VH-VL binders against Pyroglutamyl-peptidase 1 (Pgpep1). Designs and how they scored, part 35

Target 1, 209 residues: Pyroglutamyl-peptidase 1 (Pgpep1), of Rattus norvegicus (Rat) (q76ic5)
Amino acid sequence: MEQPRKAVVVTGFGPFGEHAVNASWIAVQELEKLGLGDSVDLHVYEIPVEYQTVQRLIPALWEKHSPQLVVHVGVSGMATTVTLEKCGHNKGYKGLDNCRFCPGSQCCVEDGPESIDSIIDMDAVCKRVTTLGLDVSVTISQDAGRYLCDFTYYTSLYRGRGRSAFVHVPPLGKPYNADQLGRALRAIIEEMLGVLEQAEGDISCCHQL
Key: E = the ipSAE of ESMFold2; O = the ipSAE of OpenDDE; V2 = 0.75 times the mean of E and O plus 0.25 times the DockQ between their complexes.

## First folded at step 21 (VH-VL; framework fv_durvalumab)

Design un4 (from ul5 with light chain R55K H94R; at its last look DockQ between E and O 0.93; V2 from the best seeds 0.78)
Fold by ESMFold2, look of step 21:
Parts: structure tokens; C-alpha cells; sequence
Structure un4 (fold): chain C 209 residues (1-209), chain A 120 residues (1-120), chain B 108 residues (1-108)
């Protein structure tokens, strides 16, 4: 037990409005049952749909776990595919959360960059996952929206120096069930970890010379 | 070894002001969120406000917003609650509380409280 | 706002008996972010349990917590004379953070 397992944090969103069931949290719970193999220490959390709570929780999770990767999962009501988000945006937050709050500054981080790209090559991940022949379709997006999904993503990218990803899932049964979404998340995260390991290896090799 | 000592309570008239202080010792004060929690005589507990490590986030229960201001001075290991426009329903014992770190935000240490009485 | 309703209001028991205290939330408490406190007359509350089931430092093994979602339980397996007090549950999953109204455990 000289080297601890690599930590990965995965989050889903909690209820949205009264009595809502959020497909993203259901999918993350299925992922937790499957696990990410014995080399990964998987930690899952349900994020309440509250800007203030996100502002406190996300930095705390980065500090507590020092994770190799943080993946946020959200639901997109209009989506029919599982979507990988390339970047998060700092400004434009006007929608009220479950506490009827929105950021007064309308931004995630005062004086932060307009957008932050994940260091994960989402095109590569999408291609690798698609070649696996899953019964789930995977696509790419550059705009997570200007609500809690994008707010959470940007906050995490900022705190984690880009080592974060956001995955949108469609609503349960439209068209995928919980088990399909959980297996898709596992495959996607496994490929993300693989892409990260390759990128780090390539960078390390270049600096040896 | 952790100690939280409140002061500044007393009797005030409605509409008046008080400033509560909490002196902290036995831990690295600047590393933790701190809270004020109150308890009206013979009643239960009510969370009032909290403040993060550097004071950039300050959260309040709705009944005190605009009237109370939480603050801290990390150089003095001190937490404050400025209470303005006091009302009879603000009468309570006010406790200073330390929050657990990271995502577990329960109160692991409490002071013994200071009584605020708002009466004419 | 999440309202926490504790039951029973008063629990009258003898030393050595098992106490079971209930806390029910009006909405789901995410990640089992719920704590239990003990308060004796003239004293500040003492943290017993956090995150529904984790014991705070120095809390005797006879105290345990369980539950998730909307239903949470504090169990005292064998009441000691010093355990007669008021117990409060508290959620910290959604703003504002709220407490239940308390359950008084008193000697029969």
C-alpha cells in the first residue's frame, strides 16, 4: 500500500423543482455499482441545483480528493445522445436555481477567463468510445448552457486546471435506460483516463531532451 | 483544546444594535468556515449565518438578511456578528460554531453562547 | 427550505433501554448530509453523528446513525444516565441549513 489508488470524482445533479428525478444522478449511481476497476478510487456525489452550494462544494471536492479527473454529469431534456462538453464558460448566468438565486455578477469567477477548455481531447474520446460499438450514441458540444451544468463545469475546470469533463445524458427512457447510461459513463470515463495518461506520457517524454 | 468564547450579548430595545464577538483558539481559525446559530428561550436551534475562510462568501437565513452582517478577523482569530434593527423575535442565545472541513458541514465545536434580549 | 420533523416529541425510557429517534425531511437530503446533536440543559449542543452515520470524535459506540433520502434514525443501544437530553437533527444539503424541533429523551 505504498501508492494509493487514483482518485476520480463523478457527480450528478439532484432534483430539479419539486419531486423531480434527475437522470444524471441515476446514471452516476449505476456507474458507482459498476466501478472503474481496482486501480481507481471512485467517489460520487449528488450536487444540489444551487449556485452557492456549487461554489462551496466543487473546490472542497478538489481539495479533499486531489483527483486525477472530475467528471460532472447533467441531464439535457432535448438531447437524444450522450454529449461530451469541450469547454465551460464564465459569464451569462441569469437563471434562478432551486433557492431562487443567481450569481449577482452573472459569472463563475470574477476576472476569470471567458472560457476554459478541458485538457481532455473530447474528439479523441468520442471517436474511441464510438468504435467500441456501445448501444449508446455519443456526440460533442462546445456549449453546456448558461445554467448549473455550465456553472459547475467552469468552476471545476478553473479549480482543477482543466482536468475536468462534463457529460450530458438524455432523460431516462428517451431513449436510454439507467443501465445503458451507467455502462456508457464507465466506457467514457475509462477512455478519458486513457487519453489523459497518453497526454501526460507524451509531455514527459518531450521534456527529457 | 478547541475553545470558542462568545461575548457582546445583552439587553437592547427594539430597533437597536449589538455586535457579538467570538474568540477562537486551539485550531487554525483561518482554515475553517464559521457559523452563528441561535436558540430562543425554551425553543429549538436556528442556523443564522456562516462565513468562509477569507470572508468572500457570507450566507444568511432570510429572517436576518439586510439586518445582520457576519465578519471575521483572521489575524485576531475572531468571528463577529453585527446585529442591526433588532426585533423581539431575535431574542436568543447566540452560539459561535466551527464547521467541519470539506463537504461535511456539520458543527463540531460550539461556544457556550451569549444571550441577546430584545425588549422594551 | 427543508423542514425536519422529529418523532417522538418526548421519549420516556429507563437506563439500559434502547432509544430510537426519528428525523423525517420534507425533501430528499442529498448525500446523507444530516447530523445529530445532543443538548443538555444550560449547555451548548454536542455533535454526535455527521453525514447520517459517521460518529464524531469521542462519541461512545452506543450512539449510531442511519438512513438516507428523507428518513433518518439515531439509535442509542443502551441508555446511560448521562444520555437523558434533547436531541436535534440538522441537514446541510440545501440552503438554508435547518434543524428539527428536537426529541427529548427523559427518564421514566
Amino acid sequence: as target 1 above (209 residues)
Amino acid sequence: EVQLVESGGGLVQPGGSLRLSCAASGFTFSDYWMSWVRQAPGKGLEWVANINQDGSYKWYVDSVKGRFTISRDNAKNSLYLQMNSLRAEDTAVYYCAKELPYESWAFDYWGQGTLVTVSS
Amino acid sequence: EIVLTQSPGTLSLSPGERATLSCRASQRVSNSWLAWYQQKPGQAPRLLIYDASSKATGIPDRFSGSGSGTDFTLTISRLEPEDFAVYYCQQYSRLPYTFGQGTKVEIK
Scores: ipSAE 0.694, ipTM 0.867, lowest interface PAE 1.6, mean pLDDT 90
Fold by OpenDDE, look of step 21:
Structure un4 (fold): chain C 209 residues (1-209), chain A 120 residues (1-120), chain B 108 residues (1-108)
Amino acid sequence: as target 1 above (209 residues)
Amino acid sequence: EVQLVESGGGLVQPGGSLRLSCAASGFTFSDYWMSWVRQAPGKGLEWVANINQDGSYKWYVDSVKGRFTISRDNAKNSLYLQMNSLRAEDTAVYYCAKELPYESWAFDYWGQGTLVTVSS
Amino acid sequence: EIVLTQSPGTLSLSPGERATLSCRASQRVSNSWLAWYQQKPGQAPRLLIYDASSKATGIPDRFSGSGSGTDFTLTISRLEPEDFAVYYCQQYSRLPYTFGQGTKVEIK
């Protein structure tokens, strides 16, 4: 009996302004071309750089797909490596989005926790990916910033009870091209899924004792 | 069967106020985003406002911001549009529209509309 | 806002002919979040297509949607008498939602 395919949702951000290409979306598109194997039902979405869209879309995606993992990809202009974010934050959002909007409360979820950690051991993922010998460097971060990247991440962490990841990528060509970023995302997500599976197995074994 | 029935339209003077209502049936009203869309006589369609399931989020087209207020009462399966400081350009048939679920935010069901005429 | 431009303004055809309607966006429509509506005189709009190519419930097979990015197309493979109406495209990729100005399909 073919094991039912588990859903994974991956998002990238749209342009900043009318003519910009966002490296995160390009990377996600390359990932889509590559796929995550036959056992994974991959769904990809472009997210406009808009708070209201994130507020509506992210919860909807969780409801629609009941994914085992949601991975958000964003671009960081300061990044020179692919960065795995460990934690999302609820407050401090002051920057205006593409619609010149910012939440009045400057928070993601009213009365939500100050921060939420991913349940994924990102350090383990980083170590595993590094051992693969990819031509892409991977690092860890505790702070995704206080803009739409972190807002999106926190939203998923909150809705998915920590079953989310956020990956920052450098701008295209600085230093990595689209293909490199796509391959990096695939490797990272595959390792994330592996780490999650191991964690679930360990819990199951402990309950049988 | 899904039904949306608008009411409250009529003739009003510039600067006046009007409250539109939409009665919904045939679906779980509280599970869906709802919108108002208007159509001036002989013109195209214009999205006006929408509201999420519990009313925590409301969005408006710029031309009505500060003048119109969208609201809902899920216990009554009703959508509302309070229109203040009405202008001649607000003259239109106003449709209540149900949005599709999840990430597809098209309008799968429409009421028959209610006419609002703003004239001196 | 995203401006949607439909073409042609009027399409004069006979029953049985193929109709091709265009909708061009001033900006990229994310995830192909574009819908098509049919409106007949004195009636509310009816959803035909959503997500650029997904057919709404109860819509005949002769209607199809295609496109991505900034260019979208509604096709009616064989016009029926009841298909003569005004057609609108709509984007919901960002707020405000916006409609095209409409294409009138009329009988030749």
Scores: ipSAE 0.760, ipTM 0.893, lowest interface PAE 0.7, mean pLDDT 95
ESMFold2 (binder alone), look of step 21: mean pLDDT 93; pTM 0.950

Design un5 (from ul5 with heavy chain A97V; at its last read DockQ between E and O 0.95; V2 from the best seeds 0.90)
Fold by OpenDDE, fold request of step 24:
Structure un5 (fold): chain C 209 residues (1-209), chain A 120 residues (1-120), chain B 108 residues (1-108)
Amino acid sequence: as target 1 above (209 residues)
Amino acid sequence: EVQLVESGGGLVQPGGSLRLSCAASGFTFSDYWMSWVRQAPGKGLEWVANINQDGSYKWYVDSVKGRFTISRDNAKNSLYLQMNSLRAEDTAVYYCVKELPYESWAFDYWGQGTLVTVSS
Amino acid sequence: EIVLTQSPGTLSLSPGERATLSCRASQRVSNSWLAWYQQKPGQAPRLLIYDASSRATGIPDRFSGSGSGTDFTLTISRLEPEDFAVYYCQQYSHLPYTFGQGTKVEIK
């Protein structure tokens, strides 16, 4: 009996500022070409760098797909490694988006927690990916910044009860090309799914006791 | 069958106010984003405002910001547009519009529209 | 805002002919979040296509949409008498949501 495919949603961001081509979206497109295996139903979306779009789209994607995992990919202009974000933050969003908009409350969710941690053991993911010997370096961060990346991350963490991840990638070609980033994303997401499966198995065993 | 019925249109002087209403039926009203779209006589279409399921998000085209307020009453299956400080350029047929669910935000059902005329 | 430019302004054709309508965006439309509408005189618009290529419920198969990025096309494979109308494209990728100026399909 073919195990029903579980949905995974992966997003990248569209152009903003000097980035006519956003490395995150390029990486996600490469991931789409590669796929996540036959057991995963992969859905990819480009997210405009707009707070309002994130406010509407992210909850909608959770509702539509009931995904086992939502992974958001963003670009960090200063990064030289692929970075796994551990925590999303609710407040401090003052920067204007591409529509010259920012939330009046400067927060993602009114009366929401100050921060939300992903339920994914990012340290374990980082270690596992590193062991694979990819030509991409992976690091961990506790803070994705106070702009659309973290706003998106927190929104997903909140809606998905922590079943979300955010991955920062360097600009395209600095130092990694599109293919490298795509392969890195695939490896990272596969390891994330593995870690999640293990965590769920451990919980199930504890309840049978 | 999905039905959207607008009301409240009419003639108003510049600087005046008008409240449009839309009665929705044939679908779970509270599950969908709703929009107002307007069309000036002999002109194209312009999105005016939309509102999410619970009214926590209200978005507007710049030309109506600060003047128009979109709202909804899910218990009454009703959408509203309060229009203040009306201008001649606000003259149009106003359509109550249902949006598609999830990530597709196209307008799948339209009312017949109600005419708003702003004239001295 | 994203400006949508439709072409041609007017398309004069006979019943049975193929109609091709273009919609060009000033900026990239993310995820092909573009819709097509038909409007007849004195009527509200009717959704034809959403997400660039998805046919709305009840829309005949002679209507099809294609395109991505900045260039989108609506095709009517064989024009029926009832297809003579104004057609609008609309993007919902970016706020504000915007419409093209319309293409009139008229009888030659």
Scores: ipSAE 0.931, ipTM 0.963, lowest interface PAE 0.5, mean pLDDT 96
Fold by ESMFold2, fold request of step 24:
Structure un5 (fold): chain C 209 residues (1-209), chain A 120 residues (1-120), chain B 108 residues (1-108)
Amino acid sequence: as target 1 above (209 residues)
Amino acid sequence: EVQLVESGGGLVQPGGSLRLSCAASGFTFSDYWMSWVRQAPGKGLEWVANINQDGSYKWYVDSVKGRFTISRDNAKNSLYLQMNSLRAEDTAVYYCVKELPYESWAFDYWGQGTLVTVSS
Amino acid sequence: EIVLTQSPGTLSLSPGERATLSCRASQRVSNSWLAWYQQKPGQAPRLLIYDASSRATGIPDRFSGSGSGTDFTLTISRLEPEDFAVYYCQQYSHLPYTFGQGTKVEIK
């Protein structure tokens, strides 16, 4: 019996500031080459660093694909590890994007919650990935900043009822190359899907159909 | 049968105002982003503005910001462009455009256009 | 802003010949979010191709698109009399959305 293929959307960011080649998009392209196995229908997108484009694109991706998981990948210029973000925040968006724009309201969603936690147990994912012995260190954060990364994350968490994740990667070669980041991203997403399946199984066991 | 019919074009002096309308039929108007695109006589195409399904997002090309206002009335299946402080360079045929849905934001269907001439 | 440069400016061909039109972007167009339009004299533009290679509904299969990044191509495999028109490319990945200056395909 064939189970429906899981739709998974993974995004990276386009160029901005000192990142003429954005490590997050490179990592996502390496992930696309590797794939997530026959049971996953993987869709990848490069997000231009523009608040308005994020406001339109993220809801559209949720509508188009009805995905079981959306993972956003961004670069952190000072980071030396791959970081899993636990939650996104609604307010504080004062930085100008590539169009010299920022939202007038300085928030993602008018009257939305101050923060939204992912339903993904990031501590569990981090532990499971760490036991794999990858050449990449994985850590956890509760604050993705107040720029396009966190803006995208909150928007996606809001639209997807928490079925979203954000992964920060360091710049290429500082210290990881593209291959290392791609393999790390695959391992992380595979563990995220596993954690989600366990959670759904528990819900099914606790409720009669 | 998607149909977009523009109206309200005409001759206006510099500094004047004009209101363009677009009547839509043959599709569920409220489900789509709509755009205005213009073409100066003998010239190429320029995106002017667009508006999302409920009007909460309105985006403009820089040359018209603060002068033009896009709006829609979903109950009347109508798109509007209020054009104030008109300049000679605003002279163009203005097209009402339905965009494709989801992430493919190409300009799907176009009206036949309405001519705006800004001249002393 | 992304500037799109089309070449050639004019393409003079006979019916039955193959037309190849180029569109080059000043910076990468994300996700191949590029469209092609046809415009005949006195008429509105008509969408031919979206997302670089997908034909719009009702467009004949003699029209095809290809390319990614900064380099995109529209091909008309066998020109029909009704295909003599101006063709525009347009990107919708980065604000503001922009068009190329056009390529006129005319009868030789």
Scores: ipSAE 0.848, ipTM 0.917, lowest interface PAE 0.8, mean pLDDT 92
ESMFold2, look of step 21: ipSAE 0.794; ipTM 0.899
ESMFold2 (binder alone), look of step 21: mean pLDDT 93; pTM 0.944
OpenDDE, look of step 21: ipSAE 0.886; ipTM 0.939
ESMFold2, look of step 22: ipSAE 0.797; ipTM 0.900
ESMFold2 (binder alone), look of step 22: mean pLDDT 93; pTM 0.946
OpenDDE, look of step 22: ipSAE 0.898; ipTM 0.942
ESMFold2, fold request of step 24: ipSAE 0.835, 0.844; ipTM 0.910, 0.913
ESMFold2 (binder alone), fold request of step 24: mean pLDDT 93, 93, 92; pTM 0.946, 0.945, 0.945
OpenDDE, fold request of step 24: ipSAE 0.931, 0.931; ipTM 0.963, 0.963
ESMFold2, last read: ipSAE 0.844, 0.845, 0.844; ipTM 0.913, 0.915, 0.915
ESMFold2 (binder alone), last read: mean pLDDT 93, 92, 93; pTM 0.947, 0.945, 0.945
OpenDDE, last read: ipSAE 0.931, 0.931, 0.930; ipTM 0.963, 0.963, 0.962

Design un6 (from ul5 with heavy chain K58T; at its last look DockQ between E and O 0.94; V2 from the best seeds 0.81)
Fold by OpenDDE, look of step 21:
Structure un6 (fold): chain C 209 residues (1-209), chain A 120 residues (1-120), chain B 108 residues (1-108)
Amino acid sequence: as target 1 above (209 residues)
Amino acid sequence: EVQLVESGGGLVQPGGSLRLSCAASGFTFSDYWMSWVRQAPGKGLEWVANINQDGSYTWYVDSVKGRFTISRDNAKNSLYLQMNSLRAEDTAVYYCAKELPYESWAFDYWGQGTLVTVSS
Amino acid sequence: EIVLTQSPGTLSLSPGERATLSCRASQRVSNSWLAWYQQKPGQAPRLLIYDASSRATGIPDRFSGSGSGTDFTLTISRLEPEDFAVYYCQQYSHLPYTFGQGTKVEIK
């Protein structure tokens, strides 16, 4: 009996400001070409750099796909490594988006927790990916910033009860090209899924004792 | 069968106010985003505003911001558009429109429209 | 806002002919979030296509949509008498949602 394919949603951001190309979306497109194996139903989306769009789209994606994992990818101009974010934050959003908008409350979710940690052991993921010997360096962060990246991450963490990840990538060619980033994302997500599966198995074993 | 029925249109003077209503039936109203779209006589279509399932989020086209308010009453399966400080350029047929679910934010059902005429 | 430009303004054809309508966006439309509508005189618009290529419920297979990025096309493979109307494209990639100015398909 072919095990039903589990859904994974991966997003990248569209253009912002004068930048016509966003490295995160390019990386996600490369990931799409590569796939995540036959057991995973991969859905990819480009997210406009807009708070309102994120507020609508992210919950909708959770509802539509009932994914086992949602991975958001963003670009960091200061990053020189692929960065796994461990935590999303609810408050402090003051920057205007592409529509010249920001939440009046500067908050993602009203009365939501101050911060939410991913249930994914990002340290384990980072160690595992590093052991693979990719030509991409992976690091960990506790702060994705207070803009659309963190806003999106927090939204998914909140809606998905922590079953989300955010990956920052460097700009294209600085130092990694599109192919490298795509391969890195694939490896990272595969390890994330492995870590999640292991965690679920451990819980199941503890309940049988 | 899905039905949307607009009402409340009419003639109003510049600076006046009008409240449009849309009665929805044939679907679970509270599960869908709703929009208002308008069409000036002999012109194209213009999105005006939309509202999420519970009314916690609303968005407007810039030309109506601060003047128009979209709201809904899910218990009554009704959508509303409060229009204040009306201008001649607001003259149009106003359509109530149901949005598709999830990320497909097109309008799969429309009302017959109600005409709003702003004239001195 | 994203400006959608439709072409041609008017398309004069006979029943049975193929109609090709263009919609060009001033900016990239994300995820092919583009819809097509048909409107007849005195009627509300009717959804034909959403997500650039998905037919709405009840829409005949002679209607098809294609395209991505900034260029989108609606094709009517064989025009029926009831297909003579105004057609609008609409993007929902960015707020505000915007429509094209319309293409009138008229009988030759």
Scores: ipSAE 0.797, ipTM 0.905, lowest interface PAE 0.7, mean pLDDT 95
Fold by ESMFold2, look of step 21:
Structure un6 (fold): chain C 209 residues (1-209), chain A 120 residues (1-120), chain B 108 residues (1-108)
Amino acid sequence: as target 1 above (209 residues)
Amino acid sequence: EVQLVESGGGLVQPGGSLRLSCAASGFTFSDYWMSWVRQAPGKGLEWVANINQDGSYTWYVDSVKGRFTISRDNAKNSLYLQMNSLRAEDTAVYYCAKELPYESWAFDYWGQGTLVTVSS
Amino acid sequence: EIVLTQSPGTLSLSPGERATLSCRASQRVSNSWLAWYQQKPGQAPRLLIYDASSRATGIPDRFSGSGSGTDFTLTISRLEPEDFAVYYCQQYSHLPYTFGQGTKVEIK
């Protein structure tokens, strides 16, 4: 049976403030080395910490790749686990980016919904990843923090009709090294694709009956 | 054959105004972001402004914010730069440039340029 | 803003020689979002290389680009008479997008 390769886009963030080495981009680079198997075209990008660049880049990535899933990876300085974010929020963006800019409207999309949930069942993904016995702890969050992480996530959820996810990683070495984070991302994304495929299969099966 | 043809340059006194035009042909103009790039005589290149496909997004270098306005008319395949409150430092050849699509924002086609000279 | 410093300022070579042009960024350029342009006197720039190593349409294969992060190189494997010009690098990863000051390749 003919099955086109799935396009998956994964992003990490570039330097910001004192973070000359951003753990999220390092983790995504490790993921790129591992790949997601022969059935997936993996495309990775480093996102500069600039609201205006996010506003241009995220729609462009959705348009160029028509991806099955877009996963954004960000660093959380206080996190000790890898965190799956359930939803993105439209408003509350007050922090300045690397260009000393923040949106005048303080929102991602004027007149957009206040929040958008990912269509990925993050509880299911977390459960499935946990049964794999990884050496990385995975948890769930409802709030990505109203800076470029959440801004990027909402923008991607809006453009991609909810087919996006956000993963926060802790800083390198606190407690996980780059290799551990890369393997965790691979496992998480593979389970996300699996959850999506099962959901689509259930719908297709019932519809065909 | 992609062509970009600028016009509207000339000699203007400080504080004056000019409007530059760029006529595009050989591609679907409305599908692409467009830019203005300038080059002072004997100097290097400086990105001035860009505009997205439908004009809903614009960006300007700090030195021209509030003085220059980029716009486009997709029905006429034309890009514009309205330049107000001109200063001597704005003296340059102004190029119209087409950006590559998606995430690779280099300039694959350039016009011949139009010279703007700001002098008393 | 990212400052791009090109070296050398002038490169004096004969036709048939290899030219190697350097572009160094003051901070890391993301995703290899760096381009090279050629400009001859009285002409507009011409795109040679984008995304550090991708050749633009119609550019001869004697032009190649390499590098990542802060260090980028344009190589002209065998100079032709038409290659004597000024070359600029440009980054488009961080606002404002900036150009290097240029390297002039001239006949020795």
Scores: ipSAE 0.726, ipTM 0.878, lowest interface PAE 1.5, mean pLDDT 90
ESMFold2 (binder alone), look of step 21: mean pLDDT 93; pTM 0.950

